# Miniprotein binders against Flagellar motor switch protein FliM (fliM), part 4

Target 1, 374 residues: Flagellar motor switch protein FliM (fliM), of Caulobacter vibrioides (b8gxb5)
Amino acid sequence: MADELDDQAAMAQWASENPPGGGEGVNEFGDFSGGMGGWDDGGGDGASERILNQDEIDSLLGFDLSGDGSDDRTGIRAIINSALVSYERLPMLEIVFDRLVRLMTTSLRNFTSDNVEVSLDNISSIRFGDYLNSIPLPAILAVFRAEELDNYGLLTVDSNLIYSIVDVLLGGRRGTAAMRIEGRPYTTIERVLVQRMIEVVLHDLKSAFEPLHPVSFSLDRLETNPRFAAIARPANAAILVKLRIDMEDRGGRIELLLPYATLEPIRKMLLQQFMGEKFGRDNIWEGHLATELWTTQMEVRAVLDEQQVPLSRVLNMQVGDTLMLNATPDSLVELRAGAIPLTRGRMGRRNHSIAVRAEAPLTPAAKKAVQKLK

## First folded at step 8 (miniprotein)

Design x34 (from E1x with E80Y)
Fold by ESMFold2-Fast, scan of step 8:
Structure x34 (fold): chain B 374 residues (1-374), chain A 96 residues (1-96)
Amino acid sequence: as target 1 above (374 residues)
Amino acid sequence: SDEELEEIKQRVSELRDKIEQLKERLEEARKGDPEELRKLEYEIYELLLEAWKLFVELLKAEEGNPEELDKLIEEALRLYQEIRKLLDEVEKMRSG
């Protein structure tokens, strides 16, 4: 009861202080569309928005108006708050999870003594009860505690990853092409191997949060039945992080679930702009930011010539008329991003495409614009 | 080989000794110094990693006496579980 009341208070504060925000964009060079880093562009944007449909609203209102005057209003408010929060994004949290992915890649390679690639599939918001009902079984669920945050989180390991880990660690002596029989309990060895992997992941999660806030993540218990992994009310909102673990022709998924109530003590930090001072002491964060800026795509135009033409000439143009440009085959063209000249270069051909070879350094205006992006 | 098996037995014995030393230190540190409890937590965690490495190494062993290897694997697993219990205990002391 106490934990549920605290969760509701935390979500009420979250919703009241987090109205839907405006999008981000690069005004001078181009617009970004398709979501934020770590999210699936296009398809993921639809998943990040959940609109409470009319049937859900009608059902909730009908239930409330039953005449009971009961405390069930608290549950309805939590559902509404969950729907409102489903669209809200936490940019700092995405940076934390990108760091987690890099740390996990190194740690799991050491753990397995094999090549492992970890990637961030998606970050979304979900109702806790909907999540528990969506878990593909069989699976191992780890209830963990965030000590300094005085609350819990959930980590789910799917069957594909469980058997991949068992296979790679037991290769050469005890082959494990175990048939995946529904309802078969995991063996002691399988549970111990998965538990050790979970402990490695929780240690990496602590390291990922260190620049933002020191948090110790400790394993509370392992469960195989989702009903025994309840850490929040079914209506409560949570952040769901889907991680993919690839190992040559095998692997699986790890899913991390953090209720908004668990994040409430650091909520203001999660909503702040990138903290250069705190993350500047961490070369991994600086490297990540530099990589994102380097891979940012911009619309670049090659301008051959600009000239004024009388309106009568334009209006009287017919098919077959020629427009003479003040350019020769040896003329340099100007590369521009929007209104900003970047450099000058020579036209050519590469394979069956037109190319421009840069022959001048970046203009002072371009250098200043790049510095503003850093 | 017999030499490799004897080395593994020695490592198991060393883990057992380290566990007993950590148990003694944990009783001495009981609610005394938060910094000492933190140091113990990290030392117990490092020992957990060492026991885990030994367990995995034993599981991958292809040569030697199978019956003796199976007993060593069971012992390594028991030691891992004991170290994990010590980690749980130091965590409860810090939180409780």
Scores: ipSAE 0.000, ipTM 0.204, lowest interface PAE 18.1, mean pLDDT 66

Design x35 (from E1x with L49E E80L)
Fold by ESMFold2-Fast, scan of step 8:
Structure x35 (fold): chain B 374 residues (1-374), chain A 96 residues (1-96)
Amino acid sequence: as target 1 above (374 residues)
Amino acid sequence: SDEELEEIKQRVSELRDKIEQLKERLEEARKGDPEELRKLEYEIYELLEEAWKLFVELLKAEEGNPEELDKLIEEALRLLQEIRKLLDEVEKMRSG
């Protein structure tokens, strides 16, 4: 269960890095959590409500005024726990999935040789165990690996889409092979057709992520029993993406599930605010480059004092000798990266470590050096 | 028709030859250039699409000997699996 606590901490950190009022921009993507969480951007300095739908609390409190029922308290806790899994807007991830939909529309038209439309129904958050218990059976589940993220995801193909694919691809041969029978095991040919479609979707997902971060998605295995598709603990939070595939009078759904743990390595990139194209060019690439630079590490030196001293004094220095620095406890320290002065600050202590608190803005020399890095 | 089945058999033979050529190029690429590996990955993926189209055509075929069609379908499935193995190898080589 330690993994659940780590997941909850990750969500809290994501909330901290994406606070309410950071931007009043119009969200062109809807509330993906079914109304239980997200952002409340509207004319005030109000906090976002990520943990609760107030109408649901009011409903529970109205049902039992006593508050004595353990079942009622368990019910309130279940709603709070569910709301803690409420979707926190990830602007770059929304752009990735919009791009995925466009790529999938083209790829699936080629795959089926038919007129296919792909649409995004919603993006929400869910506990992994709750998701597995919600899957209508029969279905095909694809466990895939995100190689560079060193973790897994899950893709679910519903029965309606499976039989639609089988019907359109096999309709010219035997006809009856595509008969929709609920509860029967899928044949080898049916599994092969669905597997090929899944491989197409995973390749499109790689292409959709390319502008932000290269990620290879490889199919690990197919499962027909959700119990064998365990890629996370039941309590772990995950992002659920619901896609609709329409083929005239037939079609179905594909659902993509990504645990928050899988996305953690690229969390900072996903939290970037999408900037409208009104006044800028290549805003997505500018954001990507800025994130890359922000994560860049450099060696910083704190210089307390710099003095010219005769060589004879240095050569005659012995253990126990005192070198007087031209500095006091109130003196400012110069922070340098190589030969470039960055800023000045005051020495202090944080817990058991020596710290420097910046008290001056970045120097013109440092700003010019950063500009050359672009 | 029998003529269409012969055309399909020819396409199966051509796919097999292309798979063998890609295997040889993959072993050569194993020694060097990352850009060559990306190009090879793209070509393997294009071959996968060609093999997939053939497989779908075989599944939709209503003419000919059912026993012979089933054998061709099995062979096309094996070709798809071999191409997939090549793609997996390229991805492993790109990832280290």
Scores: ipSAE 0.000, ipTM 0.300, lowest interface PAE 13.6, mean pLDDT 67

Design x36 (from E1x with E80D)
Fold by ESMFold2-Fast, scan of step 8:
Structure x36 (fold): chain B 374 residues (1-374), chain A 96 residues (1-96)
Amino acid sequence: as target 1 above (374 residues)
Amino acid sequence: SDEELEEIKQRVSELRDKIEQLKERLEEARKGDPEELRKLEYEIYELLLEAWKLFVELLKAEEGNPEELDKLIEEALRLDQEIRKLLDEVEKMRSG
């Protein structure tokens, strides 16, 4: 049955991450470092992928390039008894989470109106029950649904980040210091602020997955007690993504947990990078780059006039001096991104804001620049 | 800041009016009209972002009458919750 196969794959991940006999799998990997100079600094991200090829990864994850292997009982046993599996063996996920970090940095800066830097600390596999037991309390846990995947995920916000967000957003108001009392439940305002941040992160997660596969992530509920955040069986394996949020002298951690069962519908997509060198410059990579470019914000300048003047004229310019522009109110302005002219338009007003209405198609230079980046 | 508070009150009133307009349009929308529902979902989401920005501005306000400011914060929070309910309803209508 499909659920049975998911359980077997999850158990294999759990057994690899938490080997019986107190670290037998970890010890196996540790033993290889002594004879191989290339293992230095290879611990953590990327190390496990250097050991396994695509066929071995497919076996460990219950995938194959032809058929689903559902009737292979020997294969299921091999997966359960296999070596350690890390998230680095799903190469597309690393790309997705690298994109998520960039999106979150921008989104959280906008959300807080403050300087924020997001970093990816680690991607690992963990047993769901072990994760719930590891959560430092107090914390806010967000149970979310991946609609197209028909399953759930969990996002954890630690106490340091909660109070950092509250402090940044409420800073300067009298009485907000009272909100930092330890041992009390979070207030409605604190919960709302954290919930809105979580919704921003979930929207960024959707955007991060978009080039690979469309997935909508929606918040199901917030919990403060891990007992009420059960979305999988304790023994089920899950991917744990640890993100650090730095806000100058403060910040905290966001942890994203995705059970393997949740990722099962897109497992083939997650493994595609190993399927062929064709993905290096193939439609997937071209589509990913195009999506990144379309979501990228750039500085656009409206140039009314551009002329060269002697440096001496500029240096001798005084308050009240007039610089004549070779333009009229009816002149078209040039919209430019850096050195590249994009189009020409007419300056005007829209709802008391200054606006430029495009009157010409995109320039050949702009078209070529966009084409080269696609 | 009193002039800024009056501007905020005006924006809260406008937000309330827009919510009522969206409620009426959502009630009139047919479940089988995917273009209408998609447009409504987009407009509701945009209004949710507008409400969030207003809420944050109210929370960051350092000067003015604290009692009046607290009432505006509570009203902005209530309006935000109403917009979220509308978003949930239109999403359910689209999914069937």
Scores: ipSAE 0.013, ipTM 0.424, lowest interface PAE 8.4, mean pLDDT 67

Design x38 (from E1x with D88Y)
Fold by ESMFold2-Fast, scan of step 8:
Structure x38 (fold): chain B 374 residues (1-374), chain A 96 residues (1-96)
Amino acid sequence: as target 1 above (374 residues)
Amino acid sequence: SDEELEEIKQRVSELRDKIEQLKERLEEARKGDPEELRKLEYEIYELLLEAWKLFVELLKAEEGNPEELDKLIEEALRLEQEIRKLLYEVEKMRSG
């Protein structure tokens, strides 16, 4: 067909511009270093943390990887390899993905109504073009937008996971529902089911980032051809996160790809070191508790005042009587779930509703209560 | 069974009512407290998951008139899409 021939020609052109394992030109190599250089804090900070600038890379391109003579040094080869492969370690991002794994396990169990385990295989750096060339087909690729970062990311769902999700959600009622027709495109129903799963994962990604920086992730489009999922230049570096989804005897993989350019606006925050010390531990624990409180529904009471009054006062209470509370409009009220105090806050109004704005962190009692729910 | 189908129709009606309530609350919250918007976003997301589970349940249904089930599946998907639009709106309001 004309459309298929056009796709084949475009893929051939893309593959020739992005050959797997080699053939990168100086301009493409420079673009890669330019992308890494652009990852710096602009011109604002005194220290530029780019891995190598274009001039340095151009200089190093004169060296053979198999060196003979005085110029061959292990250090030189390591520098060249670092420019191509090493990612800038982002300590907070590891914490974000640990949180993502926990959230996804809960969400996917709920989504499938089945036992699901999510695990993180690894976090690595890769050239965007190399990644697209490595994707086993067929697969579904989700281009998503990070709204506050004004840029895109890519999420890949492999064939094994797609059919696992279809099977568990539709059941085995139709005989061999798991029987796949070789080479066929995914049906509308299969695509819709996978899209809903992707949207759940993107919501969990937002929740995982929330303690660090609020970012909304929205699905832009689904693609089945990697050529149409280009969100960065082939030479540009990206962070690749590989997740395993295990559902007893079935499952598959989800891969999350974030170009360094997408993370640039929050690079400073991602470089913050989380040492597991009291301060960092408290911050992570508070974020975790907040997530638990929002996903686990509880009855919350706002208590203005508690008073002991004589029984006779209660029994003789008449319409028009006034009960004075030891509270002013500026007084803090106690938010509690059952007998457990959660926090204190200020009374206010939003539209026609009465609101309470939290003025204190969650109490130790609230933190202990969440731990017991696990 | 007819009884099971009537239960599903009731759940569809309940989802419609909850969607209308959330629409009203979202309009009221437009200039509201960021915490109210966060709570509303959570409630809309929970309703989205509820609508999704109903859709899956209908896809698994073995009993009932196929034409009636197809109409309920289409309605469940339509309600799910409507809730997704509400979620997008509240997320947009919260982002800035």
Scores: ipSAE 0.187, ipTM 0.629, lowest interface PAE 4.6, mean pLDDT 69

Design x4 (from E1x with Y42W)
Fold by ESMFold2-Fast, scan of step 8:
Structure x4 (fold): chain B 374 residues (1-374), chain A 96 residues (1-96)
Amino acid sequence: as target 1 above (374 residues)
Amino acid sequence: SDEELEEIKQRVSELRDKIEQLKERLEEARKGDPEELRKLEWEIYELLLEAWKLFVELLKAEEGNPEELDKLIEEALRLEQEIRKLLDEVEKMRSG
């Protein structure tokens, strides 16, 4: 909260010293060269241009050390810090946001009473100030609070999605003429309808985090000017999640921005490997896994007899030779999936195929194996 | 149509009744069933979505007395706020 006020002041200072074209200021120290590849998912040209190689960093540090004690010492450090973006891979976030996508698809279909498909385009890292400067305007920005994490996040709804939602909800009546007017400010009705959609998304976000850590996400305020959506310092790193909302020939994008500071209290949980048992307790994920399980095919072998035979018998075997099996027409056949015995039954025929009629229940090993596949 | 407006009024009345029922159930659940609180949170959230859909339908209504429609819109927004408060209460009870 106090940090938010500092961020607003820092943004004003940063913007005055780094106008939109000044984002390339670090390139005055030379061209980027070197095998740094840590941004994932194409990171954008801006992210690549912001990355300094080790020689450029050393040059800036050498200047600081050689230039004596000047007031530019803190300025040089700020340039280095703004050019370096720390990316920490959080495996559990991909799983959480995959679940979010499924929840949002269901919720938005219900909200709009129309066909909606949600997809996850990308998860990347970005500096907060760079993100605010990159937002295509007009847009609606939702500042929300993560209650249990005692911090904020930002959700951005683009113009195409705003007009799509308004059109669908109002049946092409109020506000639809606005879809042809670029740069027009949003009306109160448009903002109210988009606010309801944002609240649906925030509830789904809570549900998506539930198996990992209960977090309530509440809308703090809506902004149309990025300058008033300061929730972090311009230099602070944040996770950017890009979601696509498709509605026939319309739709748009929702972008979710979470500062690393907001996620710090649960960072250790997010670094954990997939926790299938916890997430498997979710009914939506259970439904998905059940569907996949029902379509899973397994190779099953019917074993009539298993014998040890002398090598000499095998090597001297000729076409027409008879190998006596220790089995009768009434003998039970063992059905196996790999090394796991499933059941025993009698061989027979059904239609043109050979069949096995189960005479014994599934083995305990088979029951555990089937439950494990869930 | 007068019939359409009467249907909307009936749905507003039904929302009031459902809100009161959920309030009573939440008070009973305060004695500590975590599973019941989870179910209540989901039911309250569903009611919130129902209230939002009613609000949108009221905004689309072109028939009827404008003064009467404005009062129904204000009532729908008031009921939505009550549901939102109820959702916040159950969420706080679940989180601690």
Scores: ipSAE 0.078, ipTM 0.603, lowest interface PAE 6.6, mean pLDDT 69

Design x40 (from E1x with D70E K71E)
Fold by ESMFold2-Fast, scan of step 8:
Structure x40 (fold): chain B 374 residues (1-374), chain A 96 residues (1-96)
Amino acid sequence: as target 1 above (374 residues)
Amino acid sequence: SDEELEEIKQRVSELRDKIEQLKERLEEARKGDPEELRKLEYEIYELLLEAWKLFVELLKAEEGNPEELEELIEEALRLEQEIRKLLDEVEKMRSG
């Protein structure tokens, strides 16, 4: 109840800070039941897109507010600061989508049993209506639901990717690009393959969001006509994520569209974490750090013995001299990462390599180091 | 090609029979035998991998009869979904 009121205030603040044409921002938040029919504007706006990157948004806001010679400077600064926090840059979403790209690369390689590379082309802001009018047809649009957020998103798969998936999975013998007829409906096989790929992507999206908030993304329906994919009003702002999928000499694009209304329930979490209030103590940053540490390579040394020796003995060493180590062939060696002892183990062989078999649990020092990174 | 398609049809039929057998065993396991539930979960998972492999093989099959092959692909996908539902059910029973 108190959180619901606070979230409504946050949404109102976002609308006042970020709506195109401020007087129409109320309509974007207040009326979701009108104007969804007739999304097909005959392609008038589809020939041009209103896509702004965050740097362009920053420049526009700075120009409009700094040109005012008014003595009411405190209010202007408050507006620009809140706009920067609430919309222009969402570092947590950038981290989420970077993680999504890595997950999708692995998942799609497994799905196709072939080489696949996924890359993030850009993250931008767009009006929902402008986006629908810009979609090159034919395409498959997936309307999906973010269950815990109680709202919808849109995922678009372009024609090139559809035929690339079909070609790779069918080995070029059935439903190939060579048999493509321009403007024809997609076949059942093509739709089934694309649906399975979309389900893989939605599962990876769930995994990518897990450090922020558990969200289940479920496919609601597939559409081939943008008119039936209207999940928001034309004037509503949305985040557009463009992904490129390369499959050797084939490939295409996936576009993910998230209306701000869909992300509103987690906006407070995004803003507080962006300001660093709980940095290094919350699951968000802890999860990201743990992932980085899991993939981080470090130098581990196996130390048999350490001794202090007089300089004169070192300077007088000759070939054939014997240095006695305080160790036996059965002695455990200490595994260290820098100055931190990790464990002790026994030297041995595995195949043609020298190996160390851990014989002791992690040292208290290693456990403290792990706890300190929490 | 025609003989290969008949072999695939036989495997689809066998998957259907195995799914029904696993459903019956799952109802019997509702009596709360944890060891049988764990064994059943493993067998269901193995069947899921078998169904996915069959689906992929169907996708790579030669185009002898497109309509019949398309129907078999849809059936294989439907059977895979049934097996996934059985896995979800076993997991819920084990956590309950």
Scores: ipSAE 0.000, ipTM 0.320, lowest interface PAE 11.5, mean pLDDT 67

Design x41 (from E1x with Q81W)
Fold by ESMFold2-Fast, scan of step 8:
Structure x41 (fold): chain B 374 residues (1-374), chain A 96 residues (1-96)
Amino acid sequence: as target 1 above (374 residues)
Amino acid sequence: SDEELEEIKQRVSELRDKIEQLKERLEEARKGDPEELRKLEYEIYELLLEAWKLFVELLKAEEGNPEELDKLIEEALRLEWEIRKLLDEVEKMRSG
């Protein structure tokens, strides 16, 4: 019992100084991200066994509240309970989801053979029960297991996306128009096609996490009734990731729900601010990149000159100073895709745009990337 | 059409051959090249996506001989199951 009194007092003071009302969703409760505690008011769904409530503290100190003064502490307790569901910012998780969005855009374009854009709308925290109650029905819910984390997550596909996927994959507006009947359950064919899309997303999620920590995400089951998708207690906090899928005049939403308990084993890694080297050297992602080069737009940079300059030169640079490039108007520029040199070409103009005309064959590095596609 | 059905049958045969080739390479890789296991996982996953695309084409082609088409759908689902088993095996080998 030695540390519990200090923990409870610290939480009460923090919550009073940092109320969650601002809507930022940022919280500093530390190691409570996976097992958030609450006041023990008879609900029993909080982590009250780890954190003593005020009545238990008062009892240990020999104080008698006899009649139950809970009402007198309603304001403080409400603030503490609200703070426990505020989003704890996890910098690496934001990077993982940015990576997921890029991977999903490529994978879903390949899966549908159509123009697909994926974007991240929001990352927030929500109580699990509140999330299940918020899901517009009908929908398909995928319960999946994070194998190495020994826990579960939820992926929700909304009705608009389900019908969009079915329409796109079957290629006929007439064939799927009759399927859009309000209030009916989804057909076996609709469920199978959506399941395959979900499995593509889960594979991309694995790839997105791989530089940080290898995690296999396997589909456990599909549900259409939220009651059968319970993977956590209603009071438990979870991270909710809202993804938007745009397909020209169609599309919809995918929502990814990860309980904080699921992320607890890797929480320390998620709190790190940057791991760029690990995210840049993914061999499985290199395999995907080779296939994606046939269908994906890439950023190509024209490098006129690359030179090493003493730090003192950079620090003393002022407006009007001249940096001499080792290049002339007749020099060839190097075209690069990320770290890979592609070719060399001559700088010029086409209409009112700057252009580069390729005047050298593909580099050995570029040829190896192309060779992997064969 | 009959020509579409023959093309689909050919692709089913090609999937079967590719599955057997991947089985042989996976057995060789069991002896411990981590880089080969990563390449195999990628290739097996890509084959799974090819099997799914074939299934979608079978659903689209549902004009004509329904009994023959149903048998091809059953075969495509059986091949998908075999590919999933290979994917599970390579993932377990990578995890150790």
Scores: ipSAE 0.190, ipTM 0.678, lowest interface PAE 5.2, mean pLDDT 69

Design x42 (from E1x with D70E I73Y)
Fold by ESMFold2-Fast, scan of step 8:
Structure x42 (fold): chain B 374 residues (1-374), chain A 96 residues (1-96)
Amino acid sequence: as target 1 above (374 residues)
Amino acid sequence: SDEELEEIKQRVSELRDKIEQLKERLEEARKGDPEELRKLEYEIYELLLEAWKLFVELLKAEEGNPEELEKLYEEALRLEQEIRKLLDEVEKMRSG
């Protein structure tokens, strides 16, 4: 562990001497300087905490910048860094990645001319250095640039997906399958085919972000050694998105890593649950729900209140009796499909019909149920 | 096969023609409509996918004159680079 942290310090030193794209700074945190910045501009939209960079942590703890690898302070710093990295919930980013999954499914089916299903496995937060140390090797790492954000991201393609893509694209040629040797470097043909797949994914990422903010994602370079994919300082927090790619009896994983510093210019937009005008209010969630209801013909119920009442009370009920609901005229109702809560919204009117205006995105249970229908 | 090689040559010629048509349309569109630029970006990207599929077919070709296959491969790479430049140009025009 001490050797690993020494390697992270060496990686940070190397990155400062050899920054990707040459220019100033691989990653700039922006305004942590005076209590005006931080990541909690939206207040209640996420359980966000101010994410400190390594220099600020070192300052608060009184650590020496010399980085003696035998020092117990290195271990203490790692524990403190871990405790200070909390997933800042970015609601719009969840919507963006749901769009990305749908776009990638279509694009990869077109790209491979084969059956492909993409699913979102997890969205989490991680220290950049911890991520690099966790990458299952061998893999191909794509350092990409978010042009309008003037910063970088990382995309990792695992070995199983690499060989699956090569095999499907070359039509299962006898030589292709025979060439899979564990732990060997990837060939030029394998790298070229995977690079094109990565470029397809990056174009879909741009399309997924387009309603929120126009961002062009361009491939900077491919790496096979995580030490050469340094786009941020090891202590910097990043969002990690894990995507699963399934193709019949084959497939693998793509992992997308976005440092918080890369997202800083659009952080305020990402904290919004709904971007009224650009997303058509709740249109992304409404469209998704409406599409599933249209195709599956699901019954939806609006629940104003749910109470437990003794059977004897029900059996003795007379015409004109009143049941008191724990609700007001301005209370939110829960939309349910069977036992599954879909969303919450406000009751109102639309064209002489009673309507519910959604005020929350689809619940995790609803999203999971929709995924099971696919 | 010779027939397969001729099909590949035909697809290379078609890609070249489509690139020239898209260049002309992009120059026309840069004077006007943002919605038309969006459609062009999509069409240029689809053409990039066609070029990529052609590249895969060239990699799968096991018969034919190695010199002709090498020339077709080099031409496909050149056309792919031209399409990528068009994609970069339309993206810059849309972003400003």
Scores: ipSAE 0.021, ipTM 0.534, lowest interface PAE 7.7, mean pLDDT 68

